# VH-VL binders against o27280: the designs that were tried, part 364

Target 1, 266 residues: o27280
Amino acid sequence: MDSMNVPEVLEIKRIVEESESVKTFIFSWDFRREVRPGQFVMVWDFRDEKPMSVSLIDPVRSEIGISIRRVGEFTDRVHGLSEGDLLGIRGPYGRGFELMGRDILLVGGGIGMAPLAALADEATARGMRVDALVAARTADELLFLDRLEAAGVNISTCTDDGSCGFKGFAHERLLTLEENHDMAAVCGPEPMMFQVMRILDERDVPAQLSLERYMKCAVGICGQCCLDDTGFRVCAEGPVFWSQELSRVREFGRYRRDPAGRRVPW
Short names: E, the ipSAE of ESMFold2; O, the ipSAE of OpenDDE; V2, 0.75 times the mean of E and O plus 0.25 times the DockQ between their complexes.

## First folded at step 16 (VH-VL)

Design He1 (framework fv_bamlanivimab; at its last look DockQ between E and O 0.78; V2 from the best seeds 0.74)
Fold by OpenDDE, look of step 16:
Structure He1 (fold): chain C 266 residues (1-266), chain A 119 residues (1-119), chain B 107 residues (1-107)
Amino acid sequence: as target 1 above (266 residues)
Amino acid sequence: QVQLVQSGAEVKKPGSSVKVSCKASGGTFRSYGISWVRQAPGQGLEWMGRIIPRFGRANYAQKFQGRVTITADKSTSTAYMELSSLRSEDTAVYYCARDDQYEGHFDPWGQGTAVTVSS
Amino acid sequence: DIQMTQSPSSLSASVGDRVTITCRASQSISSYLSWYQQKPGKAPKLLIYAASSLQSGVPSRFSGSGSGTDFTLTITSLQPEDFATYYCQQSDSTPRTFGQGTKVEIK
C-alpha cells in the first residue's frame, strides 16, 4: 500500500489510558512500512483527519501506538471510540529522530512525550543510557512515567504547580542538572523547546527538536506547515529538526500560523 | 515496592451486596490499573474488571456488568469492588491486583478476600 | 472472548523432572501471555510476562516460549517448592481470560 496517499483502515486493538486527556491507541502494523520515532501519521475518523505522533513502535509484536490528546471535536470523537472500532491511518510521514552516542537526554512536555517515549524504547534497546526530563502542568498530566521506568529510563519530573518533582518549567529544571549528554531530543510546547534549546546550545549538546504546526496534506504540497524565511515544511523536512536548523527559523518560539495562515503568538 | 492489602473475609446473604477494599502501600498507583479477579472454591481465575485509580474510570467483564462497581480513592490509595445481588455462585476468594496497561499482566496481588454467600 | 486452554489439567512429576505446560489461545494474542503460580491458600504469583520475560526474583529454571496461539511454560528441573497450580493469562483483549489451570503434583 502507498503510505503517502492511501489511508489504511485499521482496527483499534487496545486503548491505554495515559492521563485524563491522553489515550494511546494500539494498532496492528505491517512493518514492511518502516516507522521511526519522531515520525507522524495522519489519523482519519472518516470525517476529519489530523496528524498524530507515534508513541509506540513494537516490531516484535507488529504493533504501533498513537497517543492522542483530547483538545477538540476531532479528538473528542476519537476518544469516544472503543477497542474494535476502526480508524484510517496513513503514513508514516516526516523526518524522525536520529540516535547517536551513548547517553541521551529526553526533554518532554505534555503530549510531547509521545514521540520521546518511542525514542526511549529504541535507545534503551540499543543499550544507551537514557535520562528523561518529563514536564507537565500538574502531576496528573505527566505521561509515560511507568513505561519509561520499566524500560530503565532515569526520570526527572517537573510540574508547573509543584505537585510532582521540581516546581517550575522544564528549562528551569534543566539548569539545575549539570550532567551533559551526547545528544538530546526535545518535544513539547514551543516556548519550552525554545528555552531548552538555548540551554543545550550553550552546553554544546547536539539537540533535535520536534515541531508542531498546522498540517493539512502531510506530503509537503499544500504549504500550510511552511516555516517563515527558511521554507521548511514541518511535514517534509521535519517535524524533527536539529537545533542548528531551527536557529534559522525566525518564528520558532515566537509564533505559529493558524489554519487561516495568520500569525498566532505563543 | 507496592503492596496490596485487602479487607477481611465477608459472609453475606443472597440478594445482599459486598464491598471489598484494596489498599496500596509502599507507593502510588500512577498509571497502573487495579484489576479484580475472583476464584471460586476449587476453580480457576476469573477477571471481573479494572479501574485506573488515577483517572477513576472502570471497565467490566460483560458477565458482571450491572452488578459490579469498581471505584477508587486516590487520597487513600484504595480501590473498591462492590458486587450486588449476591448469589451462592458468588462464593469465592476475590483478589485485587496491579494491572499493567501495556503488558496486561498482574503484579503484585492482594492477599485475597474470602466472600461466602449462604442462606 | 478469547478462550485459553491449558494442557494438561494435571500432571505428576518428581523432583528434578522437566515439566512442560502448554497454553493455547482461541485466536492470536501475539505475545500478550503471562504465567502464574498459585499455591493452596495463596494468591497467584507472576512468573512470566510477555510470553517469555522472566519476572524479577523468579528462578531461572522457569521459562516461557511461544507466540500467536501456542505457548509453553517449562520448568527445567522441578524443585519441591514448585508443586502448585499454574495458570496462563492473555492480555491481548478485554476481557482478560485465564487458562483453566494445571496442577503439578508429586509423583
Scores: ipSAE 0.777, ipTM 0.897, lowest interface PAE 0.8, mean pLDDT 95
Fold by ESMFold2, look of step 16:
Structure He1 (fold): chain C 266 residues (1-266), chain A 119 residues (1-119), chain B 107 residues (1-107)
Amino acid sequence: as target 1 above (266 residues)
Amino acid sequence: QVQLVQSGAEVKKPGSSVKVSCKASGGTFRSYGISWVRQAPGQGLEWMGRIIPRFGRANYAQKFQGRVTITADKSTSTAYMELSSLRSEDTAVYYCARDDQYEGHFDPWGQGTAVTVSS
Amino acid sequence: DIQMTQSPSSLSASVGDRVTITCRASQSISSYLSWYQQKPGKAPKLLIYAASSLQSGVPSRFSGSGSGTDFTLTITSLQPEDFATYYCQQSDSTPRTFGQGTKVEIK
């Protein structure tokens, strides 16, 4: 696994400002290494390494984009970089989303819209009808709206504070939306995903959900990304899981693990 | 559909300044940039600089660095370009245009503002 | 700065003609190339972005091709409203730069 365990040092080609807290970093990429929406990469800033979702997949230009929210010291350092600066990237890793049918629903919360933006591009390119429910705490944190509009996606929004669209949580907005989709793809805060999964299961809509866990190796060896009940490794068997796979996991939606493996409430 | 509406034509003397406005109509700037492009009579298009109004970040072509200032007021959905120390060679039509952050193309364009610098 | 060179600088053509305009970048710009149409007294109008993507509302007789350094705008059947000046523009790097323009005029 020589390419999987050693980051490739790449130059930041462009930086797109998505919000005050989110930037997309674009790199040249050799697509002999296939990348699918929902897969992730490990981003190395020469001090630490974190998993990040791919948000732009462009084989024609040989580019990928990685969207990163500023949430801590690692992401603060990465946000301080400029075009021309270097980052290490290893991957891609994990199981991506599978597209089916003609009509897809995307439900994204916060930075969870990143892998769904990549999926939206692929779905629209295949001629599918794409509906997206984009959720955030405030209007300023809604992501990719202009990009999704340009791609022909039908957008519904919700914000916790009501500053844009429906005031409330994504699952509450979902109850007021059309029920007839061939599939759904969901990514965002795990409590949101749990509630959304329950609604989609009741509607018999096939759903795929993307989870986040602490990762070190990203290839399934170290066990740091394991789920409690099933032994699933998020980096190997996921991060994208079908809803029926997750329905057997008590940890999902109830608590998270810190880097030492301790249970911490959401 | 969003349209960009610019301020009216101006006649200026050498050494003075001009400030051209560019207001979004039928919408806001959202996450797009606003670029400024000028065109002297009978000549081609010349990019001057841009701002991303939501974040206030501006950058400029080296030729205009030190003479041009691009600003935005997101509360009024208006961008501004100010060119100082005007010379006869600055006689041109000045356009604003919405700048896609991913692709970098310009759409839509403002209607243009003619600036004539004459003594 | 990336220099954009258009060819020809002007041409004369008749309604119904096939017209081709080329644009060369001084270094690779991948497919970060746009084409604009400008009529006298008017702002430029986007025709093509991403080298070959047709902008909404633009007639299908317009097409773009190319990647890297060499690009072409084609009008397959010239119409009276197509007599204008055409510009290419790169967006791979800052500063954004334009070709010098190609004037298409009636023969």
Scores: ipSAE 0.662, ipTM 0.825, lowest interface PAE 1.7, mean pLDDT 89
ESMFold2 (binder alone), look of step 16: mean pLDDT 92; pTM 0.946

Design He10 (framework fv_bamlanivimab; at its last look DockQ between E and O 0.80; V2 from the best seeds 0.74)
Fold by ESMFold2, look of step 16:
Structure He10 (fold): chain C 266 residues (1-266), chain A 119 residues (1-119), chain B 107 residues (1-107)
Amino acid sequence: as target 1 above (266 residues)
Amino acid sequence: QVQLVQSGAEVKKPGSSVKVSCKASGGTFRSYGISWVRQAPGQGLEWMGRIIPRFGRANYAQKFQGRVTITADKSTSTAYMELSSLRSEDTAVYYCARDDQYEGHFDYWGQGTAVTVSS
Amino acid sequence: DIQMTQSPSSLSASVGDRVTITCRASQSISSYLSWYQQKPGKAPKLLIYAASSLQSGVPSRFSGSGSGTDFTLTITSLQPEDFATYYCQQSDDTPRTFGQGTKVEIK
């Protein structure tokens, strides 16, 4: 484990059930490899490898947690694992969030709350005031509410179907919230992030957004995670970008790329 | 401000079963677990097992495996512990407690249910 | 199973005394250690979690320390309401296990 690019095979120490579709897998971790909120790791199940955000960073206990939503064959297999089973982890990779000021707003959609939960822990430990807007389609998909509450985070919720909190989209709820934050951190579905970014920009709130793109190498050499017109590599220059950086990216919020690099509508 | 309210005391004969309820007042279990802990007269505390009510998964201490069944009804915010093949040494106060999946401590406890096993 | 050993099993103390209770785990449990207070006829009450974090509503005269295998609960300036039995509990592994208890009695 002297190289960031070689997977370390680690035992799953604990599994936390976050929702019907999301589990957090906790591993012992040697923090000589520093991990920051917003960075990601490549998770290898000995058959396939996928990028996953770190949701828990605990240097004192020498533990990290990785939250994984069941969405396909790889994640189905990982969700079938038990404590004591093995996974390969390489990383961490990417640029994490930078905290500034005294008051931070977190806006998370679905599994996008995972890196924001790690950031919330760091922000509260620094004595910052943390407000979180937690969004999902339904109440049972809202993530990390108990953990955020325990950390002293002030939570607002919204659900598409109105089953919990504000009925509607995250950006609609954001319009009804106070505008007194020094910064914001945003992670979730890209269309949601685009709308949230526009509102925060109009309010002159510095915002950092975490993007997801297809990744193979995770170290910036294969080009699969590049953004149009800028050459930004999500795995190297991101996944966390300032809103100012993203305002120059014409693809953001409008289309995505498949594994072959073709433009596909959201 | 969740409050855990347990069913009342019971007197049982050896070989029978007991089922103790634990109702969350002021809300549902949310994503917390519910553990069951017993205390025999003059003795310490003994963890029996737990369930995560939202997901229905239960885990048991090996000592109780095969005799204890822990279940939950999300619609009534109630967890249940059933202990079968009762013996006199099962005489104890049975507590339910809310457990944190990350930390594993017990932050809220029910008032306890005294179970006496005698002929 | 991780065995938790408390010392002493009982002690007598006066109001105002400093009381120290120790708890030793049979293997490292990092900081996955909590302390509970139990008064006769009542359910246990959480005092300390994560070895040293004070539970909401618990007086600051209670403190916890330690990591790995050796842990300490300290009560500074014992009060009349502190006469009770105290338990440590590990949550690093399943099954959860408790120490045998330490009874703090009035002298």
Scores: ipSAE 0.692, ipTM 0.860, lowest interface PAE 1.7, mean pLDDT 89
Fold by OpenDDE, look of step 16:
Structure He10 (fold): chain C 266 residues (1-266), chain A 119 residues (1-119), chain B 107 residues (1-107)
Amino acid sequence: as target 1 above (266 residues)
Amino acid sequence: QVQLVQSGAEVKKPGSSVKVSCKASGGTFRSYGISWVRQAPGQGLEWMGRIIPRFGRANYAQKFQGRVTITADKSTSTAYMELSSLRSEDTAVYYCARDDQYEGHFDYWGQGTAVTVSS
Amino acid sequence: DIQMTQSPSSLSASVGDRVTITCRASQSISSYLSWYQQKPGKAPKLLIYAASSLQSGVPSRFSGSGSGTDFTLTITSLQPEDFATYYCQQSDDTPRTFGQGTKVEIK
């Protein structure tokens, strides 16, 4: 087994409060282990283990950030931790985003902005023009706005309740935008991603989308994150997929499988 | 342009409490914190604590824990620092400053509030 | 707590001089170091953040360098308005801590 599969016990260096439900945990990282935006790590609190996206990659400071949304028992425990506490981290895993062109569009919903924030940093560092459509249920749930602005990202916001920016869904806002981009990166609720992908496809904009599925092993052996018909493993062939790949995935935007392997509609 | 405006000078007796306000305008404080830093006459700068107004939770330097309370009112974009059990050593200019959670620097400062503690 | 030690505590210089102020941390703080300028009766002003990033609106004659424990603020050509007290500040750990200050006076 590769050393990357052994959890490393790391100290939480800092905690950034992104929203009422989202915190970013900062760790020292040995960048001899390369990590790319879009990849994920397995976070172990010595009781349970969950996949989490990397939202900050800083090779200069030798740090990474992992943004975690409070949604259940595991994340409740993690959110109760303080700076100086320990977590187990193994990875990174999966296929990350690729950057191409000069202009990139980021479309993110909720915690889906986590990997996109990391991608935004890389893109801007490369001198790319970055536009970001940031969506959430409410204004208070919008993530990383100040960070993105500081990086020089042009932001458009969208909220379900209209409390900030465009009132409606991300794909509806996207329809009102006339600008075309060389590439798009998308991450968020799957119904959102599905609609956004369709629009981007019609506009002939190459798009990458990050999927979320139940993951157990993260190393492509258990099969619990396999996508129907294709056999794609989200932890191995993904979680970032090109739109052309997802066009072959019948379940995309329609249903997922729960821990018991049952189909659960979106 | 971001601006922080603090309340006026205070003169207090030992054992009393003081509450200083800091009103923010002209910018965003979505993910930013408001830190309080004091400076005794002729001395350096001392960090007291921080609040993230958006979430209402505060952290304090151990030196001031139990004696300082930092609060914020999102509706008025105002942060407050209350220091109790005042001592002569608490005589200082108290500053509020906007801080970045990621970087931790203070990019905008209030004009300062002079607090004098004397018998 | 992380202690920040500046050197020197004070210095005298003339307009046009190159001024260098150093700041040492008691432990590694990566690049989480900021520099401030303070004039009498005024609030501190941010000059440099992230050890070497120039704050918007700050003249290019100011620069910062360093990483780990040793940091430097440099003024390439001192101007009349630069006579003030300068502070370094670490933001790697809580509590945030400042250096004791360096007063730059007219020679």
Scores: ipSAE 0.742, ipTM 0.887, lowest interface PAE 0.9, mean pLDDT 94
ESMFold2 (binder alone), look of step 16: mean pLDDT 92; pTM 0.946

Design He11 (framework fv_bamlanivimab; at its last look DockQ between E and O 0.83; V2 from the best seeds 0.76)
Fold by ESMFold2, look of step 16:
Structure He11 (fold): chain C 266 residues (1-266), chain A 119 residues (1-119), chain B 107 residues (1-107)
Amino acid sequence: as target 1 above (266 residues)
Amino acid sequence: QVQLVQSGAEVKKPGSSVKVSCKASGGTFRSYGISWVRQAPGQGLEWMGRIIPRFGRANYAQKFQGRVTITADKSTSTAYMELSSLRSEDTAVYYCARDDQYEGHFDIWGQGTAVTVSS
Amino acid sequence: DIQMTQSPSSLSASVGDRVTITCRASQSISSYLSWYQQKPGKAPKLLIYAASSLQSGVPSRFSGSGSGTDFTLTITSLQPEDFATYYCQQSDDTPRTFGQGTKVEIK
């Protein structure tokens, strides 16, 4: 690797409110830097820099959208910005989703629906049939429902508290759904993804799962995003992995690592 | 299927105000915006502003800033537009329209509310 | 504000004719362009969004094309119910703005 990529300072063109805690920030983007669903960018607010999933990829309009959940000081500052304000963006980074077959199942929990919304757009543009299981703790946290419906996606919902759709966890709802998809794409809380992966493996459905880990360099040099047992770097070999790749990873679904590299329970 | 139903026609004096309602029937506003668009007699369409009722945020065209207030009541699925300091040139049909946050087109329109400003 | 210039301002046509209406933006609006039909005494009705996407329930004789600054609405075989006024609208920037309208009249 010859050098680190530097952030490009871009103007926020549009802000879409997705929920009380999630906004999508839309920027003009030069697609000579290709972007694929499942890749991520590093967002710089001129003080700190954090990885964020790409949720909208529109080469025809030369636009990219980044969905950000308000969870701390950095994201609080970003949520306080207006259209016309500036952010630094570097990337994209990582391996995106690969589409196959005719029928795809998306399983998303919370903000994990962001990369899956981008994938849904690509899948529908290719003429695929798209089913989405959209999960959250409560109804007000279900993301992208209107956008997915407008795209012709067949939506099932589940909420932990039963306030919308099936009451329970995503994997519990999945057990009650049809088993006839050519592939699946999964993103959300890692414990949820582990349970969903096991069901999909038993059904012989090829599955790709998007993982999140602490990132510092985003180009694979620092090792902070490595998974136990395999040494996979989430920022380089992932964040999207096939279920087969993850089946050999001891930490998947069981614990995560903090910025100092210590194990932290989910 | 969702419809937007507006309040009835009004006749107003110059200097007064008018408040027009827009109720979602057969559903809710969900995550869509509600825009207000007016049409003076024999004239084209003019956007005034919009609100995203679920989140309560409103924005206004600069021309109407300070004279227009757009609000929403989620419990009744109703949006409101209030225009103050009325002048005779405010005589128009006022429409509410459902506003897609991503695309910005208006896919569902209310039937319109005629407002006449005459002394 | 982005100015939307629509032409012609009116046209006269017969049932079965092919009708083309143009809309020009004062700056690039990418594909953030929609078309509406308005009949006397009625609210506008969405026909086309995203420059070329046909709204659900709209007859396939309507089509839209263009990007950037120049856009067209085409009716391939005019029907009696198509005599109306047509408006384009941009949604690339605030305030959202409309063309002045094109009145399609019976010849």
Scores: ipSAE 0.756, ipTM 0.884, lowest interface PAE 1.3, mean pLDDT 89
Fold by OpenDDE, look of step 16:
Structure He11 (fold): chain C 266 residues (1-266), chain A 119 residues (1-119), chain B 107 residues (1-107)
Amino acid sequence: as target 1 above (266 residues)
Amino acid sequence: QVQLVQSGAEVKKPGSSVKVSCKASGGTFRSYGISWVRQAPGQGLEWMGRIIPRFGRANYAQKFQGRVTITADKSTSTAYMELSSLRSEDTAVYYCARDDQYEGHFDIWGQGTAVTVSS
Amino acid sequence: DIQMTQSPSSLSASVGDRVTITCRASQSISSYLSWYQQKPGKAPKLLIYAASSLQSGVPSRFSGSGSGTDFTLTITSLQPEDFATYYCQQSDDTPRTFGQGTKVEIK
């Protein structure tokens, strides 16, 4: 088996508190193992294993950051860890984002901003103009605003309750924004992504979207993350998909499958 | 443009406590932290601790653990540093500074608060 | 704790001089090193962060270099307003620690 499939035990170098429910864990990383924005790693706390997005990629410092939202038992345990504690990391896996053009639009919701933050860093480093629409339920759940601003990203915020920025959903805010982007990258709740994709398609803006599905193996074998009709494996062919690919996925924006394989509506 | 404005100079007796405030004007703390750094007369800079006002948790240098308390009020965009059991050695200028969580540098500083501990 | 040692503790220079200040960490801190300028009776001012990134508004005559344990602050052509005390600061580990300072005085 490839060494990339064996968890490497790494020390948590630093912990950044992004929000009340989101922390970024920073690790030393050997960049002989290339990692791209949009790819994910499997995080192992020696009891369970979960896929997590890479939110920071720093080849100069030889570090990566993994942003984790506290949502269950596994993430509760991880959030209880301190700097100096150990985690197992294997990967990276999946297809990441591809950058093209000069102007890019990022549309992120909640923890979906994690991979987009990494993409923003790469895009700005390449001299691209980056606009980011950052959405969350409330102002306190908006992620990476200061980091994005420091990177030179033009930020527009959107909150469900109107506590910050535009009151409403990301796709509603998007309708009020300019249409002069060469490409878009989208990540967040699937209903949001679905609506955003439709708008971008109407505007003829090439778009990449990162999907989230239940993943077990991360290597395209178990089939738990297979998408209906297409047979796309989110861990192998994704998690980043072009809008043209997702247009062929019947379940996109409509339902997902739970660990038992049952259809669960969004 | 965010500025940090601190409370005025303090004169305290040994054994007493002092509480210094640091108010952000022209904006909020957002996800930044507020670090407290002190400087004794003619001496260098010493980091005391940090709070992330948005979340309310603070970390302290071991030297000050049990004696320093850093708090924040998000509604007023104000951070506080309370130092108890004051000693003559605590005579210093105390600074609050905006703390970048990723980089760990301090890009915005308060004007400083002189604290004198004398009998 | 990570100890930061600056060299020299003080130096005398003239306007127009090239000034170099070094900072050594007791262990590797990658590039988590910042430089500050402090004038008497004033708060420190951030000059350089991430070892070599110039803070917005800081003159280009200031530059930082180094990685790991050895770092350098350089002033290419000293100006009258540059006479001050300079501090390095590591942000790789907690507690954050500063160098003892380097006082740049007029010759």
Scores: ipSAE 0.724, ipTM 0.883, lowest interface PAE 0.9, mean pLDDT 94
ESMFold2 (binder alone), look of step 16: mean pLDDT 91; pTM 0.943

